# Designs tried in a protein design chat: miniprotein binders against q53ft3. Part 210

Target 1, 195 residues: q53ft3
Amino acid sequence: MFGCLVAGRLVQTAAQQVAEDKFVFDLPDYESINHVVVFMLGTIPFPEGMGGSVYFSYPDSNGMPVWQLLGFVTNGKPSAIFKISGLKSGEGSQHPFGAMNIVRTPSVAQIGISVELLDSMAQQTPVGNAAVSSVDSFTQFTQKMLDNFYNFASSFAVSQAQMTPSPSEMFIPANVVLKWYENFQRRLAQNPLFW
Key: E = the ipSAE of ESMFold2; O = the ipSAE of OpenDDE; V2 = 0.75 times the mean of E and O plus 0.25 times the DockQ between their complexes.

## First folded at step 22 (miniprotein)

Design Za3 (at its last fold request DockQ between E and O 0.45; V2 from the best seeds 0.64)
Fold by ESMFold2, look of step 23:
Structure Za3 (fold): chain B 195 residues (1-195), chain A 83 residues (1-83)
Amino acid sequence: as target 1 above (195 residues)
Amino acid sequence: SPIQEEFEKMMERAEWHFEWAERYYDWGDKEYALLYFEFAARVFKKAAELAKKNNDPESYKEAKEYAEEAQKYAEEIQKELEK
């Protein structure tokens, strides 16, 4: 349903589903990450009246998780870029992922996506420091990241006749990737403040 | 009173969404601008309903007018995106 992308890293499309309505991506070595892209894969829309609240979690100095609301994704805004570099010393906030006290390595953070009613999402306010404005270099960088992802992922594509089922492997249909890529490029051209 | 405090918090939240909708619009992110204007309208409408139930016509009028303004901007942006 969801993907997560960090510049210079392989895209993640196999979120850990921790509840019917909750999905998580791990971000190893999060201290080196400045921005994260969260997006819908394009084949499974949110149900009517629903959307996704996107959270960032990192371990504090005591190893306890700190969760912060980054923003939202919806059918009308299916992808978003968030700045996380300014959040790595911030305060925690109310969140729907419960009291998670599982000890993890100090350099691993998480992106959490909670599928919720739009009315419930409207009652929440994201941290302002996660907002990203459009700039020429930012748009060009994002486009290069998406091109890199598409080219890399497409190199693993196989036809249905060539599929070898394996429980340990996840596959991304090439047409899903292409549809998302085309849609994202169109939206990017519409988003840039300076384009 | 607890009800007046709840109303004021709703208005603050809705205003936060409204202001960010305007910022996203100025930045050219029409999809987020639309989302945040729609969120602002939802919360202003809930604040108006609370004021009406509390028999507070001045607060009702204020929240209703802000909800209508946010909805108007959302509708304008929706038209821009549908082109």
Scores: ipSAE 0.726, ipTM 0.902, lowest interface PAE 0.9, mean pLDDT 78
Fold by OpenDDE base, look of step 22:
Structure Za3 (fold): chain B 195 residues (1-195), chain A 83 residues (1-83)
Amino acid sequence: as target 1 above (195 residues)
Amino acid sequence: SPIQEEFEKMMERAEWHFEWAERYYDWGDKEYALLYFEFAARVFKKAAELAKKNNDPESYKEAKEYAEEAQKYAEEIQKELEK
């Protein structure tokens, strides 16, 4: 039903189902993780009037799990990004996962998803510092990607005088790349989701 | 009174949802904005019911008005998402 994604890591699509309505993903080396994406796989929607409460759990200094409510996913909001890097010092909140006797390696955190009534979800308040502007984050990522590509391509730029004849190769003028870059930036600025 | 305390907690929670709804909307996350306005509306309605049970017409009116406002924003966002 759910997937979990950490940048630079393989997507997790096999949650451990710990109860009929509860799913858990393990996050090894969680201290290096800044953001987590939780999403519905699209195979099974939430029942009408239900959604998912998304929790983060990390071991405290004593190895005891500290749970925090990150936010929610619903049929209308099937994916969400959460910042977890700032949660390591947070106070624990009430959570529905009970005393899971999971022998936790100190370096492993968990993402828990609890399927709940929307009415119940409305009675909960996520930690504010887990919220991320997905649009802003995406825009920043895209901009960095564009800059990286432009810089990379430009590093291979040579003048005609410097060109070695290679009849089998096609050459693209640097101005074409620049024009593409500028046009893409303009489109991105107008609508970050234009693609 | 226990009822008054519960009412205040619900009002605070609903206000939290409402504020976050606005923030998400400003961030361009209309889906979350919608969700949180809906949550706000639900909780404000519950608060209103508590106020009614507590024979507090002023609190009832306030909670009801906030619920209606939250619902209105939710409906507006829903319309935007359907375009």
Scores: ipSAE 0.790, ipTM 0.931, lowest interface PAE 0.5, mean pLDDT 89
ESMFold2, look of step 22: ipSAE 0.709; ipTM 0.896
ESMFold2 (binder alone), look of step 22: mean pLDDT 89; pTM 0.873
ESMFold2 (binder alone), look of step 23: mean pLDDT 90; pTM 0.883
OpenDDE base, look of step 23: ipSAE 0.769; ipTM 0.922
ESMFold2, fold request of step 24: ipSAE 0.713, 0.718, 0.707; ipTM 0.898, 0.898, 0.894
ESMFold2 (binder alone), fold request of step 24: mean pLDDT 90, 90, 90; pTM 0.883, 0.885, 0.884
OpenDDE base, fold request of step 24: ipSAE 0.698, 0.680, 0.687; ipTM 0.900, 0.894, 0.895

Design Za30 (at its last look DockQ between E and O 0.37; V2 from the best seeds 0.65)
Fold by OpenDDE base, look of step 22:
Structure Za30 (fold): chain B 195 residues (1-195), chain A 83 residues (1-83)
Amino acid sequence: as target 1 above (195 residues)
Amino acid sequence: SPIQEEFEKMMERAEWHFEWAERYYDWGDKEYALLYFEFAARVFRKAAELAKKNNDPESYKEAIEYAEEAQKYAEEIQKEAEE
């Protein structure tokens, strides 16, 4: 029903179902994680009037789990990005996961998803510092990718005088790449979701 | 009174949702904006019901007005999504 994604790691699509309405993902080496994406797989929607409360759990200095409500996913909002890097010293909140006898290694955190009534979800307040502008994040990512590509392509730039004839190869002028880059940046600035 | 305290808590929660809805909207996350405006509206309505039970017509009116405002924003976002 749910997936969990950490940048640079394999996507997790097999949550541990700890109850009929509760799912948990393990996050090893959680201290290196800045953001987590939680998303619906699209196989099973939430029942009408229901959604998911997304929690983060990390072990405190005593090895006891500290739970914090990150936010929500719903049929209307099937994916969300949360910042967890700033939560590692936060205060615990009420959570529906009870005393899970999960032998936790100190380096493993958890993402918990509780399927709940929207009305119940409305009675909860996520931690504010977990919220991320997905649009801004995406824009930044795209910009980095563009820069990376441009730098990569430019590194192969040679003058005609430096070219070795290769009849089997096609060559693209560097100015074409630059124009593409500039046009793409302009479009991205106008509408980050133009593609 | 316990009812008054609960009312105030609900008003605070609803206001929180409303503020975050606005923030998400400004961030371009219309889906979350919609969700949180809907949450705000729900909780404001609950607050209104508490005010009613507490025989506080002024608080009732205030809560209803905020609920209607939140609902209006939710509806506007929904309309934008359909265009």
Scores: ipSAE 0.772, ipTM 0.923, lowest interface PAE 0.5, mean pLDDT 89
Fold by ESMFold2, look of step 22:
Structure Za30 (fold): chain B 195 residues (1-195), chain A 83 residues (1-83)
Amino acid sequence: as target 1 above (195 residues)
Amino acid sequence: SPIQEEFEKMMERAEWHFEWAERYYDWGDKEYALLYFEFAARVFRKAAELAKKNNDPESYKEAIEYAEEAQKYAEEIQKEAEE
């Protein structure tokens, strides 16, 4: 249903479904990530009156998850770019004992998508520093690339019954991602401004 | 009062969405501008319902006027996309 893209990494299209209405992508080495792109694969739209709240989770100094609302994706806004470079855990701590070695539990950051009613989403306010201006030419190019991927991938949508026994769920063959990437690279190499 | 505090929080939330809708519009992100104007309108209408239950016609009128303004911007953006 969802995809997650970080520059310099392979597109993730296989979210871990942790609840009926909640999907998660792992982000290892999250400290090196400045932007994340979240998009709908286009096979199944949100139900009427619903959309997706997009969260970023990182471990605090004690290894406990801290979830921040980045923004939203909806049928009318099926892809979005979020800045996460300013959202990571703080470097310093307020600690009454001064300096000591802190045992930290290793963990990864996560992107979480929660399918919710639009009325519920409207009651939430995203962190403002995750917003990305579309006047940036790289951001505009990235958004057009996502639109292209969405249209291309959705043209190959298949039901799970064609691959597995769940006929109510739509799937996209894994080769679609590779085919899209090769086509996009070829067009970009031929005309870097084709978009 | 608790009801007036809830009303004021709803109005602040709706104004937050409205202002971000305007920023996204200025940035050229019409899809997010539309989304945030629609969210602002939803929250302004909920605030109006609370004012009506609190028998406060001036707050009701204020919230409805802002909801209609937000909806008008959303509709104008939809028409631009269809052109």
Scores: ipSAE 0.723, ipTM 0.892, lowest interface PAE 1.0, mean pLDDT 77
ESMFold2 (binder alone), look of step 22: mean pLDDT 87; pTM 0.854

Design Za31 (at its last look DockQ between E and O 0.71; V2 from the best seeds 0.71)
Fold by ESMFold2, look of step 22:
Structure Za31 (fold): chain B 195 residues (1-195), chain A 83 residues (1-83)
Amino acid sequence: as target 1 above (195 residues)
Amino acid sequence: SPIQEEFEQMMERAEWHFEWAERYYDWGDKEYALLYFEFAARVFRKAAELAKKNNDPESYKEAIEYAEEAQKYAEEIQKELEK
């Protein structure tokens, strides 16, 4: 039904179902996390007229714990990136998870997904600082790719001395680009958000 | 006073969705732009129903006009996604 992805970590595809309409992912060491991706696996769509409200909760608890609304996923928007670094700990908004007792482990935050009517979801406003532009993510990806390529290629700059003598020229073996491409593709296939 | 406050809060929520729909559209996220325009239209229509129930035709007109604008943008984006 749902997946949760954090850069550099294994994809979580087995949410803890805490109610018929509520699902939770644990995020250990949450202070090291900048972004989280929430997505539908595609095998079980939302019922007609329903969608998912996505919440974030810090690792403490009380009878009515504080959850922040990050945004939504729906059949028409089945995946989204949310920024969780820099979220302010604050008083809770109205949310569906506060009626539940969940034992919390220190340093473990949670992502909660509540399946709700679209009419109910529309009455909620997400925290604005969780919004992420796909253009900004692409720009960050592109910059990290360029930095990675430059660092890798420049480490071979001294290899000119290993070729036909031409000490005034810097040479890079032709297959360096291929090595970089293969490595980058492998990393991207394993973790699309590795930057 | 409580009814007017509730109406104003609904209009503010709908405006929030409308403005985020525009931002998502500018960012190229047409799926979220569509979702947020549809949410804005839903909330504007509920605000209009509250104004109608309260016999407030000026507030009703205002809310309906915004709802129709949001719905038109949603319909245009839906057509773009279907191509």
Scores: ipSAE 0.660, ipTM 0.879, lowest interface PAE 1.2, mean pLDDT 77
Fold by OpenDDE base, look of step 22:
Structure Za31 (fold): chain B 195 residues (1-195), chain A 83 residues (1-83)
Amino acid sequence: as target 1 above (195 residues)
Amino acid sequence: SPIQEEFEQMMERAEWHFEWAERYYDWGDKEYALLYFEFAARVFRKAAELAKKNNDPESYKEAIEYAEEAQKYAEEIQKELEK
């Protein structure tokens, strides 16, 4: 029903179902994780009037789990990004996962999803510092990608005098790359979702 | 009174949802904005019911007005998402 994604890691599509309405993903080496994406697989929608409360759990200094409500996923919002890097020192909140006596390695955190009534979800308040502007994040990523590409391509730039004849190769003027870069940036600035 | 305290808690929660709805909307996350406006509306209505039980017509009116406002924004965003 749910998937979990950490950048640079394999996507997790097999949650541990700990109850009929509760699912858990393990996040090893959680201290290196900045963001987590939680999403519906699209195989099973939430029942009408229901959604999912998304929780993060990490071990405190005593090895006891600290749970925090990150936010929600619903049929209307089937995926969400959460920032967890700033939560490692936060206070615990009420959660529906009870005392999970799973002796876990201190480096392993958990993402918990509880399927709940929307009315019940409305009675909860996520931690504010877990919220992420997806648009801003995407824009920043795209900009970095563009810069990376431009820098990479430019590193191969040679003058015509420096060119070695290679009849089998096609050459693109550097100005074309620059023009493309500038145009793309302009479009991105106008509408980050123009593509 | 316990009812008054619960009312105040619900009002605070609903306001939280409302504010975050606005923030998500500004961030361009219309789906979350919609969700949180809907949550705000729900909780404001619950607050209103508590006020009614507590025989506080002024608080009732206030809560209902906020609920209607939240609902209005939710409906507007929903229309935007359907385009």
Scores: ipSAE 0.769, ipTM 0.922, lowest interface PAE 0.6, mean pLDDT 89
ESMFold2 (binder alone), look of step 22: mean pLDDT 89; pTM 0.877

Design Za32 (at its last look DockQ between E and O 0.65; V2 from the best seeds 0.57)
Fold by ESMFold2, look of step 22:
Structure Za32 (fold): chain B 195 residues (1-195), chain A 83 residues (1-83)
Amino acid sequence: as target 1 above (195 residues)
Amino acid sequence: SPIQEEFEKMMERAEWYFEWAERYYDWGDKEYALLYFEFAARVFRKAAELAKKNNDPESYKEAIEYAEEAQKYAEEIQKELEK
């Protein structure tokens, strides 16, 4: 199984399986998305000699899907970050004189994963502008992941005056979360590959 | 000829993977570097098979030498990852 993460959004872990070897994640409002992370959940590896080709699809001006190969995930590379900001159609452009030209609003874009033999995967090349530097993209992804975690945990914070005892619940002090966040940011700035 | 065109496309694809493997290695993404060197080697070997079927021993030798170079880089990176 696979996961799909976009910065600032809830992670998706329930791909739609559209064939035995094909999995899809929907990306609503895809035009605001610059990067996407695709990863294996770690529970089911690819069979020996196989891997996953990762595609990005958006509808063209006629509403037909346009698929582009972003890259791959494999047992040896179980997660990857792809840039999609340079892959989107220019069809959203309008001109002031298009009274008879109706600009079609794109529907939901998709991330598709096709499980294939490694030999088959090697016979096609990804679009080069989907590649990202692991240093720059890793730092950006990790910073946004940290912001997401901090904001999530902080949304449950209460002052001690607001707190009532509940013996069946576990609690953590909010300052521990902040301390972890500050330490992780420092480590990441010193060495983006510290994990 | 269609066979020569297919051979040239295979060589270009393998070179594309080889070049991107080097870029990923320079970026510190050793896992993608390894994958792409392995893909380059696979495609170079397919090109060599086509050259052999086409009775073109110079193209065969060229493709095999590049496949072996790509595989050597992949093996070196694999050892780095196993440390």
Scores: ipSAE 0.667, ipTM 0.877, lowest interface PAE 1.2, mean pLDDT 78
Fold by OpenDDE base, look of step 22:
Structure Za32 (fold): chain B 195 residues (1-195), chain A 83 residues (1-83)
Amino acid sequence: as target 1 above (195 residues)
Amino acid sequence: SPIQEEFEKMMERAEWYFEWAERYYDWGDKEYALLYFEFAARVFRKAAELAKKNNDPESYKEAIEYAEEAQKYAEEIQKELEK
């Protein structure tokens, strides 16, 4: 029903179902994680009037889990990005996952999703610093990707004098790549969702 | 009174939702804005019910007005998402 994504890591699509309405993902080496994406797989929607409360759990200095409500996912908002880097020293909140006495390595955190009534979800207050601008995050990601591509492509740039004849290969002038890059940047600045 | 305390807590929560809804909208996250306006409306209505039980017509009126405002924004965003 749910997936979890950490940048640079494999997507997790197999949550541990700890209850009929509760799912948990393990996050190894959580201290290196800044953001987490939680999303619905699209196989099973929430029942009418229901959604998911998304929690983060990390071990405190005593190895006890500290739970914090990150936010929500719903049929109308099937994916969300949460910043967890600033939560690793925060205060715990009430959560529906009970005392999961799973002896876990100190380096493993958890994302918990509780399927709940929207009315019940509305009675909960997420931690404010977990919220991120999806648009801003996407824009930043795209910009980094573009820069990476441009830098990569440019690293192969050679002058005509340096070219080795290869009749089987097609060549693209570097100026074309630059022009593309500039145009893309302009469009991205105008509308981050222009495609 | 316990009812008054609960009312105040709900009002505070609903206000939080309302503010965050606005923020999400400004960030371009219309889906979350919608969700939080809906939550705000729900909680304001619950607050209103408490005020009614507490025989506080002024608080009732205030809560209802905020609920209606939140609902209005939710409806507007819903329309935007359908385009």
Scores: ipSAE 0.420, ipTM 0.777, lowest interface PAE 1.2, mean pLDDT 86
ESMFold2 (binder alone), look of step 22: mean pLDDT 90; pTM 0.884

Design Za33 (at its last look DockQ between E and O 0.01; V2 from the best seeds 0.00; counts 0 for: pae O 8.3 > 1.5, placed apart)
Fold by OpenDDE base, look of step 22:
Structure Za33 (fold): chain B 195 residues (1-195), chain A 83 residues (1-83)
Amino acid sequence: as target 1 above (195 residues)
Amino acid sequence: SPIQEEFEKMMERAEWHFEWAERWYDWGDKEYALLYFEFAARVFRKAAELAKKNNDPESYKEAIEYAEEAQKYAEEIQKELEK
């Protein structure tokens, strides 16, 4: 039902189901993790009126788990990006996972997803800076990403007169990149989910 | 002039990379911060070359100073990543 992604690591698509409505991913070497992506696999939607509350758990100095509510995923928002790097020293919050006495290595954190009523989720307050992606934030991110790519690519642009012969290297005309950018922007504006 | 316009465009691009480098650093994404400072430095150097071609020593100096600053940050981050 759920997937978990950390940059530079293999995607996790097999959550441990610890209860009928609760799923857990292990995050080894969590101290090196800045962001986590939680997403629905698309195989099983949430039941009507339900979504997922996403929690982060890390061991404190005593090895006890500290849980924090990161945010939510829903059928309407099937993926979210969370910044967890700044949470590793934060205060714990209420969570539905109880005392999971999982003997964990000190370097392993967890992402927990609890399937809950949307109305109940609306009453919960995530930790302030964890939720990076609102839909608006995603659109803004996408736009910034596109701009970033264009700016990056254009920074390498040289005229033919400036080119150093490199027979093994392939070159892409800058106007092709620009054309792609313009077309992508147009499509994005028409339908943010066109891909 | 066309060369001045191109210079200004490159300075804007370099500044954009620099700003994003700072943002990535603040977010803890040091690898991205490193990359974007390197991008900034490269583009500032290109701008400097344009200024030189345009016989604008003041703009050249400015661009070089920004390039050096970006490079300095990149080097500092590289050292942090090696620890």
Scores: ipSAE 0.013, ipTM 0.288, lowest interface PAE 8.3, mean pLDDT 81
Fold by ESMFold2, look of step 22:
Structure Za33 (fold): chain B 195 residues (1-195), chain A 83 residues (1-83)
Amino acid sequence: as target 1 above (195 residues)
Amino acid sequence: SPIQEEFEKMMERAEWHFEWAERWYDWGDKEYALLYFEFAARVFRKAAELAKKNNDPESYKEAIEYAEEAQKYAEEIQKELEK
């Protein structure tokens, strides 16, 4: 139903379902994460009159979860970016994730999504410092993802002298990867929202 | 009184959503602007119900006027998104 994406990491599309209406993504090494994208996969919409409240949880000094409301996703707003860098020492808020019997390690946080009635969601006020302009965040996020792809692909670059003579192997000329990288950067600089 | 205190907290919550809706709109996020105006309208209407139960027609009128304003903005934005 949901996806979770962090710059420089593989997208997560298999949420841990901890209740019929509650889904969780683990964020290892959360202290290095500044933003997270939460989105609907598009396969299963929310029922009419319902949406998702999105929470961030991190372990306190005792290893107990501290939950904060980041914001919402709905059928009308199916993708959102949240800033979590300023929340890693904040005070908890009221939340629907009761005492979960999951021991959390010191460097693993969670994103929780609670499917709720819109009337219930309207009674909640997210932490204001999790809000972010999607244009600025998408540009930064996309550039980091492009750098990751370029670095990964470049690590497989092979000069003509280093090629293994095997007809079953496929090779990508390095200049094709560079051209793709430069073209994508140019398009983002011209229009950060082109996609 | 406890009922007046509850009403004022509801109005503050609805105003918080309304102000964020305006901010989302200024940032160009029409989807969130719509959602937050709709949330503000819902909470203003609940505040109006409380004022009515408390026999406070001035507070009722105020809350309803804000709810209708928020709903009007939501409807305008919805038309923009459907285009």
Scores: ipSAE 0.633, ipTM 0.870, lowest interface PAE 1.4, mean pLDDT 79
ESMFold2 (binder alone), look of step 22: mean pLDDT 89; pTM 0.864

Design Za34 (at its last look DockQ between E and O 0.39; V2 from the best seeds 0.00; counts 0 for: pae E 4.6 > 1.5)
Fold by ESMFold2, look of step 22:
Structure Za34 (fold): chain B 195 residues (1-195), chain A 83 residues (1-83)
Amino acid sequence: as target 1 above (195 residues)
Amino acid sequence: SPIQEEFEKMMERAEWHFEFAERWYDWGDKEYALLYFEFAARVFRKAAELAKKNNDPESYKEAIEYAEEAQKYAEEIQKELEK
């Protein structure tokens, strides 16, 4: 029903079904993972009025699971990217994966997906806004980098009257740099994670 | 009172969804913006039902007005996605 993808790893499409409405993917070596993509395989939609709550679980210092709500997947939002690097020291949240019969190892985290009524999903909020904060921080860093690049590149602009012909030199008109900057900002505003 | 505390928690949750939806919209994910505006509307309407059961017409009016606002944003975004 679901797939799970981590950059640089093979996609997982065979979730462990731990209940009729609960699915789990193991994430070995979770400390090296920054983002996880969760998606519907497209062959089995959610029943009408239902969707999926997506959780991240990691073992605490005693090996006990700490579950954190990442967000949701629905027929109208069938795939999502979640940033998990900031959650490895986060606080646990309410979750439906309580005392289930799940075998664990010390270095393996899990992605849990619980199929629930949309009304029940609406009663939950993702933990600490960490995913939103991470996206905000990424956008802020990217804006600072873009501003720095624009200011630096613009300092090399040469007016038409100052151009010196030379076959070994290449020059960039300032308009090209400005167009790149404006287009990049527009694309970033549409999808902050498009790269 | 327990009912007033439950109402306040519902309103806070719905407002969180509403603000989160606005953030997703600004960042270009209209599908998540739609999802969270719809969640906000659902929770505001549940809060309104609780206020009605508690015979609190001012809280009922407040929750319904927020629910209708969230629903209007969701409908506009749905129209944008269909285009």
Scores: ipSAE 0.232, ipTM 0.735, lowest interface PAE 4.6, mean pLDDT 75
Fold by OpenDDE base, look of step 22:
Structure Za34 (fold): chain B 195 residues (1-195), chain A 83 residues (1-83)
Amino acid sequence: as target 1 above (195 residues)
Amino acid sequence: SPIQEEFEKMMERAEWHFEFAERWYDWGDKEYALLYFEFAARVFRKAAELAKKNNDPESYKEAIEYAEEAQKYAEEIQKELEK
């Protein structure tokens, strides 16, 4: 029903079902993880009026699990990105996963998904900075990519006086690259999906 | 009163949902915006019911007005998503 993805790692599509309505993914070496993507596999939708509450669990200094509500997934929003890197010092929240006597290695965190009524989900408050907009993340990534390209290209800029004759090579003026960069940024700002 | 306290908690929660909905919308995540506006509407309605039970018509009216506003935004976003 659910998948879990950490960048640079294999996708997890086999959650441990700990209850009829509860699923858990293990996240080894969680301290290196910044973001987690939780998504529905598309095989089984939520029943009408239901969704999934997504929790993060990490061991505290005493090895006790600290649970935090990250956010939600629903049929209408079947995937979400959560930032977990900043949660390692947060206070625990109420969670439906009980005392799971999972002998956790100190380096393993968990993502828990609880299938719940939307009405019940509405009564919960996620940690404020856990949910990340996919659009914002994409825009930021694209901007960084553009900056990287511009910086790279500009590093090869030479004056005409510095040019070495190479009849086999074509040269592009630096101002053309700059113009392209500015135009692209403008378009990106207007519509992140313009391409 | 316990009812009044619960009402206030629900109002606060609903307001939180509403604010986050706006934030998500501004970020371009319309699906989350929709979800949180729906949450806001639901919780405001629950608050309204508490106010009604507490014989507080002013609080009831306030909660209902916020619920309707949240619902309106949810409906608008839903329409945008269907385009």
Scores: ipSAE 0.175, ipTM 0.640, lowest interface PAE 1.9, mean pLDDT 84
ESMFold2 (binder alone), look of step 22: mean pLDDT 87; pTM 0.850

